# Designs tried in a protein design chat: miniprotein binders against b1l550. Part 51

Target 1, 279 residues: b1l550
Amino acid sequence: MRLPEELLERARDIHSEAPSHRIKLDRVGSFGLKVPVEFKGFLLLAEADVWVSLPEGRRGVDLSRQVEAIYELSNPPKDPFSLCREAAISLLEKLNYADSSGVSIRFDAPLQDGESLKYYGVEISSIASDEIINKIRVEILGMTACPCTAELIRAYKSSEIAATHTQRSLGILEVSTKAEHPDPDKLASIIERAMSSPLRTYTKRPDEGGLVIRSLSNARLAEDVVREMIHLFLEEFGHLPEDTHILAAVRSMESVHMHDIYAERSFSLDEIRKEISSH

## First folded at step 22 (miniprotein)

Design lo3
Fold by OpenDDE base, fold request of step 24:
Structure lo3 (fold): chain B 279 residues (1-279), chain A 83 residues (1-83)
Amino acid sequence: as target 1 above (279 residues)
Amino acid sequence: SWKKVRIKFTFDPEEREEVYEFLKRLARELREKYNLITLVYQEDGTIRIFVKGDPEAVDKFIEEVLKELEERGVKYTVEVEEI
């Protein structure tokens, strides 16, 4: 049922009223929207969040305009980076009272693995204020082998390739920059290369054996993985602005414990360069 | 009432980066001076400024930006669109 339009003439605009408490809000918007995106030749249904700031003197935001802004830009489907940036700009343009806007888009990114697919999680964001800040978070699973247990077993059995416990580990890279979004495939690759071995969607027996042997020969602590991610990141993305902020983290689902091992480092490119140069 | 304006600048590629940094700084200063909301970004090889706020303040902002560019002797083409 659609209400008569003439009712709008009689109804108060609740959103434009003064709030009971004059407090600015940082983000007000719609979360959990579904929007189509084109990514690496795949048409994906992504989850999206859209928001704007709300000044202290306004009771509410025009949420319908926010939703319209992103869907207008989503047809035809486009790459999520452009969608994110353009939508953030559009929000700032459309919502007069907003001094800031933002968009986040989340999906599982396909990654080719032989004749099959694996994936990584990605969240792409853009925030528009006086400038545009682009953020990307990549999460991908890999395998780690424990060097400590390996060393103990080596000492016990005098084996060249020592057995050790292995587990799935989640690697995380989050980058915030005033530059364009970093390539998520490159970020995923950095994470995988920083681990003992990548995961495979399918393995034949010889391949599986090789994968495990590789992991055992490249045993790494969670701490090692994080440091390696940072090192590889600097090699690939060291050209980004110095104020670019990075979070590198690993959550290792340790197979010998009921809990996970976690390690992280947050840094700007400027900070980490100074740290490395001091040694 | 809110006035909203898109400004699109086209610069020589050799000068574009320097001018971009200049415009970001200038826009920030003018934003504070005139109590405006501004966004400076690059798209399709152009530098774009979005500005919104009080109509008179927006006009002053535009005038001052153009004046500063002229004083720097930068060659550019400009498109101004009220939205």
Scores: ipSAE 0.689, ipTM 0.906, lowest interface PAE 0.7, mean pLDDT 93
Fold by ESMFold2, look of step 22:
Formats: structure tokens, sequence, C-alpha cells
Structure lo3 (fold): chain B 279 residues (1-279), chain A 83 residues (1-83)
């Protein structure tokens, strides 16, 4: 049943009224939308959030127009970065009362792993106000090997055997910038190279041996993994605007403990360069 | 009533980044002066400005942006689209 359109003339426009409490809201929107995206030749199902600001004098937001804005742009599926940016601009254009808009898109990104695939987590966003701010978060698992135990074992037998505990570690890079979103595959690569070894979807016996030997030969503290992420990030993305903000972090699921280890550093490119140059 | 305008500027590539920073500052000043909402961004090698608000205020914004660019002596082309 569709109700008669004429009722709009009789009914109060609740959304355009002033609210009882005149308080601006920063984000009002539709969260958890399912949208298709095309990413590097893959068609993926992503989850999106869309929002706008709501001024203190307006009671409600036109939610249907928000949903319309992103879905109009999502069929046929297109690359998530273009969708994110274009939808954020469209929201600001469509909703007259909003002074800012934003879109977030989340998906699992496929990554070539020999003859197979593996996956890592990606969340991107674009926020439009007086200019556009782009954010990307990448999460990928790797393997870490403890250098402390490795040294104790080496010293104990006075030998060149390398043995220690290994575990999965989740590496995280977040980047907020006025430039285009960094390529998520490059961010994932930085995280993996900072680890003791990448994780593989599967290995044959000789390849598994090599993986383990690499991890043992490249033992790293969680703290050093974070430092290596920062070093590698600066090598590849040091050209980004100086006010670009980065968060680098590792959550290590230590195999010999009942709990995880966490290490984190946030900084702007300007801040970290000054810190490094002072040493 | 509301007026919404997209403005597309093409500048010499050598000047584009300096002019972009200038236009961002100018748009911030004028949005306060005229109680407007503005967005300045780059796309496909051009600088874009979206402005919305009171029709008279939007017209004044556009006039002042063009005036300031002429006074700065920057060569440009411009396309204005009301949406």
Amino acid sequence: as target 1 above (279 residues)
Amino acid sequence: SWKKVRIKFTFDPEEREEVYEFLKRLARELREKYNLITLVYQEDGTIRIFVKGDPEAVDKFIEEVLKELEERGVKYTVEVEEI
C-alpha cells in the first residue's frame, strides 16, 4: 500500500521543526548499509556508513536522501575510494542544512598469496566540510618470533640453533590525510614486512620450513615491529602533506601467555621527522 | 530559499597548489562573512568550489572570488554551474 502524497500538505514536517533542545549534532546518518564495490578486479560486498552534521535549529535529518545519495553512485559497482569521496560530496550537496558530511566503507581486501588468496581488513572514509579529509585503516595478520627466548636458547647450548616461541600478530596502520587515500595493498605490505614473517594461506612442507626459518632469523619485539612499520611508512609515504596523521600499532597474541601484548604510536609526519632528526 | 553552485577553475599546473591554498583561505573568510557553506577540493587537475546558502550571498561570494583572482593576476578559466 502506498499512502497518498497529498498527506504531506496536511502532516507536520517533523524534521524541519526546531528541536526542544537546540544542540548541534556532529554525525547523524545511516550506518551499516550493504554496498557493492569493485576493488582491483574483485567484486566485494562492503559495509558503509553515511552521515551529515545537523545544526542546532533542525530537529531531524532527511535519512532517505542520505541512503539515496550513496546507492545512486554504487550501481554499477565501482572502486570504493571514488564511491567514498563522491558520496561524501553528494551528501553535502543534497542536504542544504549540513555543514559537513562523511562516508565510511569497510571491506575485506583480497591479496595474492602465491597461487591462492589471503585477506586483510580495510576501512576508508572521506569527510567533506571546508575541504576533504581522507582516512584509511588497514589491518593484517603476520607472524612474530620472540628475540628474548631466542637469545636464551642460543646462550644455553653455546650453539647456533635458533628456537623461540612464535605467534600471530595483528598489524594496524591508520592514515588521515588531505591527499588521496594511500593504496591499501602498500600499507598491508608495510605491515607484513615489519613482521618476522608473513602468514600464508597454505604451504608445502619445504616452504613451511622456510617460513619458520625466516621468522626465527628475523625475531622482533612488538615494539620493534611498530618502529619498523613507521620506518617503512616514511620511506614510501613521506611525501604526503606534513599534517598527515598516522597510527601504527601491533596486537601480538603471545603464544606463551594468556593475554595479548599491544604497542602503538600516533604522530603527524611533521612531528616524527623532528623527533628522528634530533638523534 | 537556497542557491547551490559548483565552480570549476583551471589554472596553470605550476600555480595550482599555491592558488589552491589561497582559495581555501579565501573561501573560509567569505563563508564567515556571508554565512555560507563552502567546500574547496581538487579533482582531475582542477580546483572545485561548492557553495550554498542565501542566493544573494552566494552571488556575492562568486563575485568576490573572481575579483580576488583578477587582483592576484592569476590566469584561469572558470565554469559556473547552478545545481
Scores: ipSAE 0.678, ipTM 0.909, lowest interface PAE 1.3, mean pLDDT 90
Fold by OpenDDE base, fold request of step 24:
Structure lo3 (fold): chain B 279 residues (1-279), chain A 83 residues (1-83)
Amino acid sequence: as target 1 above (279 residues)
Amino acid sequence: SWKKVRIKFTFDPEEREEVYEFLKRLARELREKYNLITLVYQEDGTIRIFVKGDPEAVDKFIEEVLKELEERGVKYTVEVEEI
């Protein structure tokens, strides 16, 4: 059913009215949209959030315009980085009253694993205000082996490769920068290399044994993983602006506990460099 | 009434970064002065400014930006588009 245009002329524009309370809102938008993106040769249906700021004197945001803005840019499908950036700019252009805008796009990114695929989670964001800030969050699972239990087992039974509990651990790197979005595959690689071993979609017997042995021989605490992620990140992405902000974290799904172990460090590039140089 | 303008600058690559930082500072100052919304960014080797607000204020913003660039003796091409 479509309302007659003549009736629409009689309707008040509720969004343009003064609010009952004159308070600015930081983000008003539509969350959980589905948009097609092209990533690494795959066509993916990603989840998207779009928002703008709302000034204190305006009751509501024209949400339809926000939705239109991102879908106009999504056809034909494009890379999620460009889509995110362009959509953020478009929102700022289309919504007169907005002094800031933002877009977030989330999907599972394919990663080649031999003849199969594994994946990592990615969230790409862009915020437009006075400048554009680009944000990327990468989450990928790896395997960790506990060095503490390994040491206890060594003390009990002499073995070159001590048995220990192993678990899946989620590594997280989040980067916010005024530069372009960092390469998510590189971020995923950093996380995997910081773990005791990567995960495999499938393994043959020789490979399975090797994977486990590698993990046991490279036992790492959650804390070790975070520190290693930071180290590797600095080696690869140390060229980013000094005001670039990073979150490095790991959530270890400890196999001996009902709960997870979590470790993180938040820092700017300038801060962490000063810290490392002081030692 | 809202006026919206896209400004696209093309500078010599050697000067682009310096000019970019200058334009960011200038745009912030003018934004505050004239109560405007501005976005300064780089794309495709160009510097872009988006400005919106009161029509007269937008015009003043553009005039001042161009004047400041002229005073610096920077060579550039400019495209201005009202949207």
Scores: ipSAE 0.664, ipTM 0.898, lowest interface PAE 0.7, mean pLDDT 93
Fold by OpenDDE base, fold request of step 24:
Formats: C-alpha cells, structure tokens, sequence
Structure lo3 (fold): chain B 279 residues (1-279), chain A 83 residues (1-83)
C-alpha cells in the first residue's frame, strides 16, 4: 500500500535536515544489491555496492536514487566495466550534494579448464571524484609446494624429486588506476603462473600425476609467489600510469598447520621500478 | 540552486593527451577557486567535463576553461549540455 502523496507535504524531509554532528561521510549507500552483467558470453548475477559522499551539513542520502541509477543502466545487461564507470558518473550527476561516488561489482568469473569450468573471484570498482579511478581485485586459487620440507626430505632420501606438503593457496592482485580496468583474465593468469601449479576442475590420473610432479619441481614459498606475481605483473602491465597502485598477496592454506601463511606487498609502479633498478 | 553541465570536447588525436592533462590541472584549480564539484574523464575519443554547483560559479568555470583553451591555440569542437 502506498501512502497518499499529500502526506509528504506534512512530513519532515529527514534526509535534508542538519545532522546532530557536522561530520562529512566518505561513503553512504546500498550494499549487496544484485544486478545482471554480461561477462565473456555469460549472463551473471553479480553483487553490487553503490555509494556517494555526504557533506557535513546533510543528515542523510537519497538511497532510492542510488538504487535507481544502477538498475537503469543494468537493463539490458552490459559488461561490468562499463556498468561500474557509467553508474559512478550517473550517481555523481544525480546526487547534487555528493562530491564523490562509487560502484563496486563482485562475481565469480568463469575460466575455461578444458571442457569444464573453473573460476576466479573478481571485484570491479569505479570511483568518480576529480577523476575516475578504476579498481579491480582478482582472487584465484592455485597450488603451492613447500621447498623447505622438500629440501629436508631430499637430504634424507637423496631423491631427485622430493616429497613435500602441498596446499591450496589464494593469490590476490588488486590494481587501482586512472587508466581503464586491467584485463581480469590476464591478472588471473599471472597469479596461476606465479604458483607451483594451477588447480584443475577435472583431472584424469595422468593429468593429476603430472600436476603434482609439476608442483614438486616448482616448489615455492608464499614469499616466492608474491615476488613472482609482481615480476609477471610488471611484464604485462608495466605500461600503466606510474601512479597506479598494486596490492599483490598470497594466503597459503598450509596443510601441516591449522593456520594460514600470508604474504603481501603494496606499491605504486614508480616505487617498485626504483626498487628493482637499485639492485 | 544547483546548475549541472556536461562539456564534451573533441580534439585532434595528436594533441588530445596533452590537452587532457592540461584540462585536469585547470579543472582542479578552478574547482577549488569557485567551490565546485568537477569530473574530468575520457570516453569514445572525447574529453568530457562534468561540473556542478552554484550557477554563477559554473558559468565562470566554463568561461575560464574556454578562454584558456583559446589562449593555447588548440583547435577543438565543444558541446555544452545543461542537465
């Protein structure tokens, strides 16, 4: 049941009132919306967050307008990169008092694995302020083999291929840039190539054996994986602006412990280039 | 009262990158000067500026942007839309 519109004339506009505390808010919005997107020929239901800034003199944000903005742009479904950018701009245009806006879209991206599919997690974001900042976060699971245990076993048994513990490891690349969003498939590929081996959705016995042998012959610490991710990233994306910010991280679900091993490096492109060139 | 304006510039591709960097700097200076909200971005080979705020301030912003471009001698086409 809708209330009569005449009642709106009698009601206070709560959102436009002065707040009890005059403090600017960076983000106010709706989180956990579901929006359709088209990605690599798939129609996916993605999770979306939309927000704007709120000035110190305004009590609340017109949340309904934010929701309308993204859904207007979501029909018909489009690629998530365009949706993020266009929606961020639209939010800034529609919400008069906002000096910044943002959109984030999250989904599991399909990745071909032979005749089957595997996936990686992706979060695509755009923030509109003075300029548009595009952000992308990719998370994909791989496999790591421990070189330390391998060395101990090698010393004991004198085996050419030493046994070692293996585990699932989550690789993370997050990129923030004033350029266009980096290709998430390329980012996922960098992460997989930085690990001991990729994971497979479906393996037959020869494939499974080969996968494990590959991991054992390419044993890497979590620290090694992060460094390799950075190296490979620079090779593929070194053309991005110097002020581009990157987070490279690995969370290794180590099979010999109840806890995970974590390693990360945060950097700008200009910073990391100087660091590498100094050696 | 709020005035909102979209400005769409088309430049020669050879000059576009230099002009884009110039416009970003100029827009930042002018937004601070006139207490405006601005967004500068590229789309479909064009440079776009969105500006909103006090109507008189918005008008001054547009005037100064166009003046500075003229002084630089850059050839361009411009479309201005109030929304």
Amino acid sequence: as target 1 above (279 residues)
Amino acid sequence: SWKKVRIKFTFDPEEREEVYEFLKRLARELREKYNLITLVYQEDGTIRIFVKGDPEAVDKFIEEVLKELEERGVKYTVEVEEI
Scores: ipSAE 0.683, ipTM 0.904, lowest interface PAE 0.7, mean pLDDT 93
Fold by ESMFold2, last read:
Structure lo3 (fold): chain B 279 residues (1-279), chain A 83 residues (1-83)
Amino acid sequence: as target 1 above (279 residues)
Amino acid sequence: SWKKVRIKFTFDPEEREEVYEFLKRLARELREKYNLITLVYQEDGTIRIFVKGDPEAVDKFIEEVLKELEERGVKYTVEVEEI
């Protein structure tokens, strides 16, 4: 049922009123929208959040304009980075009262794994205010092999048994920059190369054995993985602006514990370079 | 009432980054002076400025930006679109 348009003549515009408490809000928006994106030849269904700032003198946000803005740009589907940035700019243009806007887009990125596929998690954001800040978070699972237990077992059997506990570890790289979003495949590659070995969708027995042997030959603590991620990131992306901020982290689902282990480091490019050059 | 304007500047590539930093500083200064909302960014080799606010303030912003560029002596083309 559609209500009569004549009601607009006598209904208050609640959103344009002043609020009872004049308090600015930083993020007011629509979260969990489904949008199609095209990513490296794949058509994916992504999840998007959109928001704007709300000044202390305005009671509400025009939510339909927010949804309309990203919907218009998502049809036909296009790459998620363009969608993210364009939608953030469009929100700031369309919602007069907002002094900032933001868009986040989340999807699972397909990755070739032999003759099969695997995936990794991607979340990108663009925040528009006086300039645009781009953020990207990549998460991918790998395998870690504990070097401490490996050494204890070696000492116990004098090299007769090569063994240690192995587990899935979730590697995380998060980058906030004024430059374009880093390529998520390159971020995922950095994380995987920092692990003891990658995970596979499936293996046959000889390949599985090889994977485990690789992990033992490349045993790493969660702390080692984070340090290696930072090293590899600087090799690939050291050219980004000096004020680029990075978080590198590992959440390891330790197979011998009831709980996970976590390690992280946050840094700007200029601060990590000073730290490294002092050694 | 509100006025909203997109400005698209094309500069010589060798000057673009220096002018971009200049325009960001200028826009931050003029935003505060005239109580405007501005966004400065780069796209497709051009520098873009979006400005919104009081119509008279927006017009003054545009006038001052163009004046400062002329005084700086940079070569450019400009497209101004009211939206």
Scores: ipSAE 0.662, ipTM 0.905, lowest interface PAE 1.5, mean pLDDT 91

Design lo3
Fold by OpenDDE base, last read:
Structure lo3 (fold): chain B 279 residues (1-279), chain A 83 residues (1-83)
Amino acid sequence: as target 1 above (279 residues)
Amino acid sequence: SWKKVRIKFTFDPEEREEVYEFLKRLARELREKYNLITLVYQEDGTIRIFVKGDPEAVDKFIEEVLKELEERGVKYTVEVEEI
């Protein structure tokens, strides 16, 4: 049911009024929208957040305009990178009072695993202000084997391949750059290669045995995983701008504890290069 | 009153990166000077500037950008669109 136009003329525009407290807000928007995207030949229903800044002198944001902006660009479905970027720009253009805008899109990205699929979590973002900042976060599960327990068992039983506890570990790479979004498949690959072994959706008995043996032969602390992620990232993405910011992290769901082990490093490309060159 | 303008520049590919960095710096300076909102970005091999704010300030911004490019002697094509 649509209200008569005559009633709308009598209603004050609450959003344009002065607020009771003159305070600028950094982000005001709609979170948890569902938008279709095309990614690697798949049509996916992704979750999207859209927002803009709100100046101190304006009570509220026109939220309907934000929603319209993202859906206009979502039909027909397009790649999520272009959608994020274009929507961020469109928000800044459409909302007069906004000096900044942003879009985030989240979904599970398909990753080929033989004849099956596995996946990684991805969040793609773009922020428009003076320039466009592109952000991508990739999360993928791998397996780690503990080298400390392995060493204890080696000392006890004198085995070449010592048993140890193994667990699922979540690896995280977050990249913020003024360049284009880094390839999420490459980021996922870096994380998997930094683990003791990848996870497999489909395993036969010989494959399962081989996967575990590989993990035991490549035992890594959570700290080792993060350092390896950084090393591999520099090899693949060292060409990005020096002001590119990276978060490398791992959350190990330790099988011998009810709690997780967590390790992280935040850095710019400039900072980490100086650190490595000094050793 | 709000004026919104899209500026699309096409430069020689060899000069594009240098000009892009120049335009970012210039836009930042002019933004502060005239109290404007600006966005400088690249798309489809072009450099794009979005500017919004007071109509007179927006006009001054455009004039100064074009003047500075002319003084540098850079060859370009420009499309200006008010939205």
Scores: ipSAE 0.681, ipTM 0.903, lowest interface PAE 0.7, mean pLDDT 93
Fold by OpenDDE base, look of step 23:
Structure lo3 (fold): chain B 279 residues (1-279), chain A 83 residues (1-83)
Amino acid sequence: as target 1 above (279 residues)
Amino acid sequence: SWKKVRIKFTFDPEEREEVYEFLKRLARELREKYNLITLVYQEDGTIRIFVKGDPEAVDKFIEEVLKELEERGVKYTVEVEEI
């Protein structure tokens, strides 16, 4: 049932009213929208959040206009980076009262693994204020092998390749920059290379054996993984602006414990360069 | 009343980055001066400024931006669109 449009002339515009408390809000919007995106030849259904700021003198945001803005740009489907940026700009243009806007898009990104596919999680964001800030978060699973247990077993059995416990570990890179979004595949690659070994969707027996041997030969603490991620990131993305902010983290799902091991470092490019140069 | 304007600048590629940094600084100063909302960004090899606010303030903003660019002797093409 659709109500008569003439009712709009008689009804109060609740959103434009003065609020009971004159307080600015930083983000007001719709979260958990589903939007189509094109990514590496795949058409994906992504989750999207859209928001704008709300001034102290306005009771509510025109949410329908926000939703309209992103869906207008989503047909035909486009890459999520362009969609994110264009939608953020469009929101700022369309909603007169907003001094800032933002969009986040989340999906599982396909990654080729031989004849099969693996994936990583990605969240792409853009925030428009006086400038555009682009943010990307990549999460991908890898494998870690514990060097401590390996050393103990080596000492006990005098084995050339010591057995150790292995586990899945989630690596995380989050980058916020005024430059364009970093390539998520490169970020995923950095995380995988920082692990003891990557995961595989499908393995034949020789490949599986090789994967395990690689992990054992490249045993790393969670702390090692984070440090290696940072090192590799600086090599690949050291050209980004100095005010670029990075979060590097790992969550190791330890196979010998009921809990996870977590390690992280947050830093700006300027900060970390100064730190490394001082040693 | 709100006025909204998109400004699209095309500069020589050799000067574009320097001009971009200049325009960001200038826009920030002018937004504070005239109580405007501004966005400066690059797209498709162009520099774009979005500005919204009081109509008179928006007009002053545009005039000052163009004046400053002229004083610098920068060659550019400009497209102004009210939306």
Scores: ipSAE 0.752, ipTM 0.923, lowest interface PAE 0.6, mean pLDDT 93
Fold by ESMFold2, last read:
Structure lo3 (fold): chain B 279 residues (1-279), chain A 83 residues (1-83)
Amino acid sequence: as target 1 above (279 residues)
Amino acid sequence: SWKKVRIKFTFDPEEREEVYEFLKRLARELREKYNLITLVYQEDGTIRIFVKGDPEAVDKFIEEVLKELEERGVKYTVEVEEI
């Protein structure tokens, strides 16, 4: 049923009224939208959130205009970074009362794994206010091998048994910058290279054995994985603006415990450089 | 009522970063002075400014930005689009 358009002329515009409590809201929007994106040759169905700020004197947001902003830009599908940035700008343009806008887009990114595929998690954001701030979070699983247990077993059995526990570990890199978003594949590669070994979609027995042997040769504590991620990040992305903020973290699902181990470090580029140069 | 304007500036590449930082500071100053909403960003080798607010205030913003650029003596081209 569609109601008569003439009702718009006599009904109150609730959204444009002043609210009972004059309080500015930072984020008012539509979350969980489904949006098609084209990422490195793949057509993916991503999940998007869109929002704007709401001033103290306005009761509600024109939510349909928010959805229109990203919808108009999403067909035909295009790369998620362009969509994210363009939609954030469009939101600020379309909603007169807003002094900031934001868009986030989440998807599982395909990654070549030999002759097969695997995936990793990506969330990007663009926030427009007086300038544009871009954020990206990448999460990918890898394998870690415990060096502490490996050393105990070596000492117990000298050279006869090489063993330790291995587990899946989730590596996380999150970057907030005024520059363009870092390439998510490069961030995923940094995380995987910091682990004892990457995970594979499948292996045959000889390949699986090699994978495990490699992980033992590259045994690392969760703390060392985080440090290696930071080192590799600085090599690849040290050129970003000095006020770029990074979080590097590992959540390791330790196979011999009922609980996980977690390590993290957050920093700006200028902060970490001063720290490293002091040694 | 509302006025919304997109401004596109092209500067010599060697001066662009310095001018970009200047325009960001100027826009922040003028948005407070005239109660405007502004966005300054770079795209395709150009500097973009979006401004919205009261029509008279928007016009004053544009006038002051152009005046400051002329007084600074930088070479540029400009395109102004009302939306």
Scores: ipSAE 0.652, ipTM 0.901, lowest interface PAE 1.4, mean pLDDT 91
Fold by OpenDDE base, last read:
Formats: sequence, structure tokens, C-alpha cells
Structure lo3 (fold): chain B 279 residues (1-279), chain A 83 residues (1-83)
Amino acid sequence: as target 1 above (279 residues)
Amino acid sequence: SWKKVRIKFTFDPEEREEVYEFLKRLARELREKYNLITLVYQEDGTIRIFVKGDPEAVDKFIEEVLKELEERGVKYTVEVEEI
């Protein structure tokens, strides 16, 4: 039942009231919305977060208006990059009191794997303040083979190709830039190429054997993976603005341990270029 | 009362990047001066400014932006939309 409008006229606008404490909030919004997006020819139901800043003198945000803003832009479905950017701008335009806005959109992105699909996780974000900052996070699983164990086994068995433990490893690239969002497929490819081998949704016997052999022949520490990710990233995305910030990380779900191995590097393009040039 | 204005500039592609950096700086200065909220961004080969705040302040912002561009001798087309 909808409350009678007459009753609403008597109700205080709680959101517009002065707060008990005059403190600015950075983000106030709705998290876990579901919005349709078009991506690579797929219509996907993505999860979305929308938010704005709240000035110190205002008790609350008009959350309904935020929700309306993103859904207005999501019909018809569009690419998540445009949706994210446009929604962030729209939020800033619609919410008078907000000096900043943001949108985040998350989904699993399809990747063709022969006649099947594999996927990577993607989170696309845009923040509107004085400028637009675009952020993208890509996560994809690969396989790593441990070079340390391989060396131990090699020493023990004197084998050409040493057996070693292999595991799934999650590679992560997060990019924040004032430029357009970098291509998530390219980011996923970088991560996958930084691993010992990619994962496959399905394998035939020769393919399975080949994957494992490739992994063994390309054994990499978690540290190696991160460094390789950075290297490959610079090759492909070195043209981005110097103030572009990157997080490269890997979480290796080590098959011989109950715990994971984690490695990361956070850097700006300017910083990392200076570091590399100094060597 | 809040006044909200979208400004869309079309510049020569050769000058666009330089002008963009200029406008970002200028907008930042003016937003502080006039207590405004501003957003400067590029889209579809255009430079866009969104400004909101006190109506008189917004008008001054627009006037100063246009004046500064004129003083720089930059050729442009501009569309101004109040929303």
C-alpha cells in the first residue's frame, strides 16, 4: 500500500535536516544493485554500487534519486564503461549537494575458450569530482608451477622436466586513471600470460598434458607472476597518463599448503618508469 | 537555489589537450573562488564543464571561463545548457 500523500506532507524531510554532528561523508549510496549491461555481445546482469558525497550540513542522501539515475541510463542496456561514467556524472548533476559521485559495476566477463567459455572478474568504476577518475579491476585465474620444488626434484631425480606442485593462482590488475578505462580483455590477457599456463574450461588428453608440461616448463613464483604482469602491462598500457595508478597482485592457492601465497606491487606509471630506468 | 550548467566546448584537435589542461586548472581556481562544484572532462572529442552552485557564482564562472579563453585567442564553439 502506498501511504496517502496527505500524510507525507506532514512528515519531516529527514534527509534535509541538519545532522547531529556536522561531518562530511565521502560516500553514501546504494550497494548491490543489479543492472543490465551489454558486454562483448552478451547481455549481463551486473552488480552495481552508486554513491555520492554528503556535506556536513545535510543529514542524509536522497537514495532513490541515485537508484533512478543509474537505471535511467541502463535502459536500454549499454556497455558498462559508458554506464559507469555517465551514471557518475548524472549523480553529480542530480544530487545538488554532492561534490563527488561514484559508480562501480561488477560482473564476470566471458572469454572464449575453444567451444566453451571461461571468464574473468571485472569491476569497473568511475568517480566524478573535479575530474573523472576511471578505475578497473580484473581478476582471472591461471595456473602456476613452483620453480623451487621443481629444482629440488630435478636435483633429486636428475630429470630434464622436473615434476612440481601446481596450483590455481588468481592474478589481479587494478588500474586507476584519468584516461578511459583500459580494455579488460587485454588486462585479463596480461594476467594470464604472466602465469605458468592458462586454465581451460575443458581439456582433451593431449591438451591437458600440454598445459601441465607448459606450466612445468614455465615455472614461476608468485613474485615472478607479479613482475611479469607489470612488465606486460607497461608494454601494452605504457601510454596511459603518468599519474595512472596500478595494483598488480597474485594470490596463489598453493597446493602443498593450507594457506595462499600473496604478492603485490602498487605503483604509478611515473614511479615505476623511474624505478626501471634507474637499473 | 542551485544553478546547474553544462558547458560543451569544441576545439581544434591540435589545441584540445592544451586547452583541456588549462580549463582544468582554471575551473579549479574558479570553483574555489566562487565556492562552486565543477567537473571538467572530455567526451566525444569535446571538452565539457559541469558547474553547479549559487546562480550568480555560476554566471561569473561562465563569464570568466569565456573571457580567459578569449584572452588566450583560442578558437572554439560553445554550447551552454542550464539543467
Scores: ipSAE 0.694, ipTM 0.907, lowest interface PAE 0.7, mean pLDDT 93
Fold by OpenDDE base, last read:
Structure lo3 (fold): chain B 279 residues (1-279), chain A 83 residues (1-83)
Amino acid sequence: as target 1 above (279 residues)
Amino acid sequence: SWKKVRIKFTFDPEEREEVYEFLKRLARELREKYNLITLVYQEDGTIRIFVKGDPEAVDKFIEEVLKELEERGVKYTVEVEEI
């Protein structure tokens, strides 16, 4: 049922009223929208968040205009990088009172694994203020083998390939830059290469044995994985602006404990270059 | 009243990066001076500026940006669109 238009003209615009407390808000928007995107030849239904800033003198945001802005740009479906950037700009253009805007898009990205698919989690964001800041977060599971237990078993049984406990570990790379969004497939590859071995959607018997042996032969602490991720990131993405910010992290789902082991490092490219050059 | 303007600049590729950094700095200065909201970004080999605020302030912003580019002797094409 639509209210008669004549009645709407008599209603107060609650959003334009002065608030009881004159306080600026950084983000006001709609979270958990579903939007179609095109990614690597796949049409995906992604989750999206849209927001703008709210000045101290305005009670509320016109949320319907925010939702319209992203859906207008989502038909026909386009790549999520362009959608994020264009939607952030459109929000800033459409909402007069906003001095900043932002968009985040989340989905599972397909990754080829032989004749099957594996995946990684991706969140693509753009924030428009005086400049555009692009952010990308990639999360992918890999396998780690514990070097400490391996050393204990080696000492006990004198075996060339020591058994050790293995577990799934979640690797995380988050990049914030004024440049274009980094390639998420490259970020996922860095994470996988930093672990003891990648995961496989399916394994044949010879492949399964080889995967486990490779993991055991490349045993790594969670701390080792984070350091390797940083090293590989610098090799691949060292060309990004110096003010680019990175979070590298690992959450290891340790198979001998009910809890996880976590390690992280946050840094700018400028900071980490200075650190490495000092050693 | 709000005035909103999109400015699209096309520069020689050899000068584009230097001009881009200049325009970002200039836009920040003018934004503060005239109490405007501005966005400077690159797309499709062009530099784009979005500016919104008081109509007179927006006009002054555009005039000063163009004046500064002229003073630097930079060759460019410009498209201005009010939205």
Scores: ipSAE 0.692, ipTM 0.906, lowest interface PAE 0.7, mean pLDDT 93

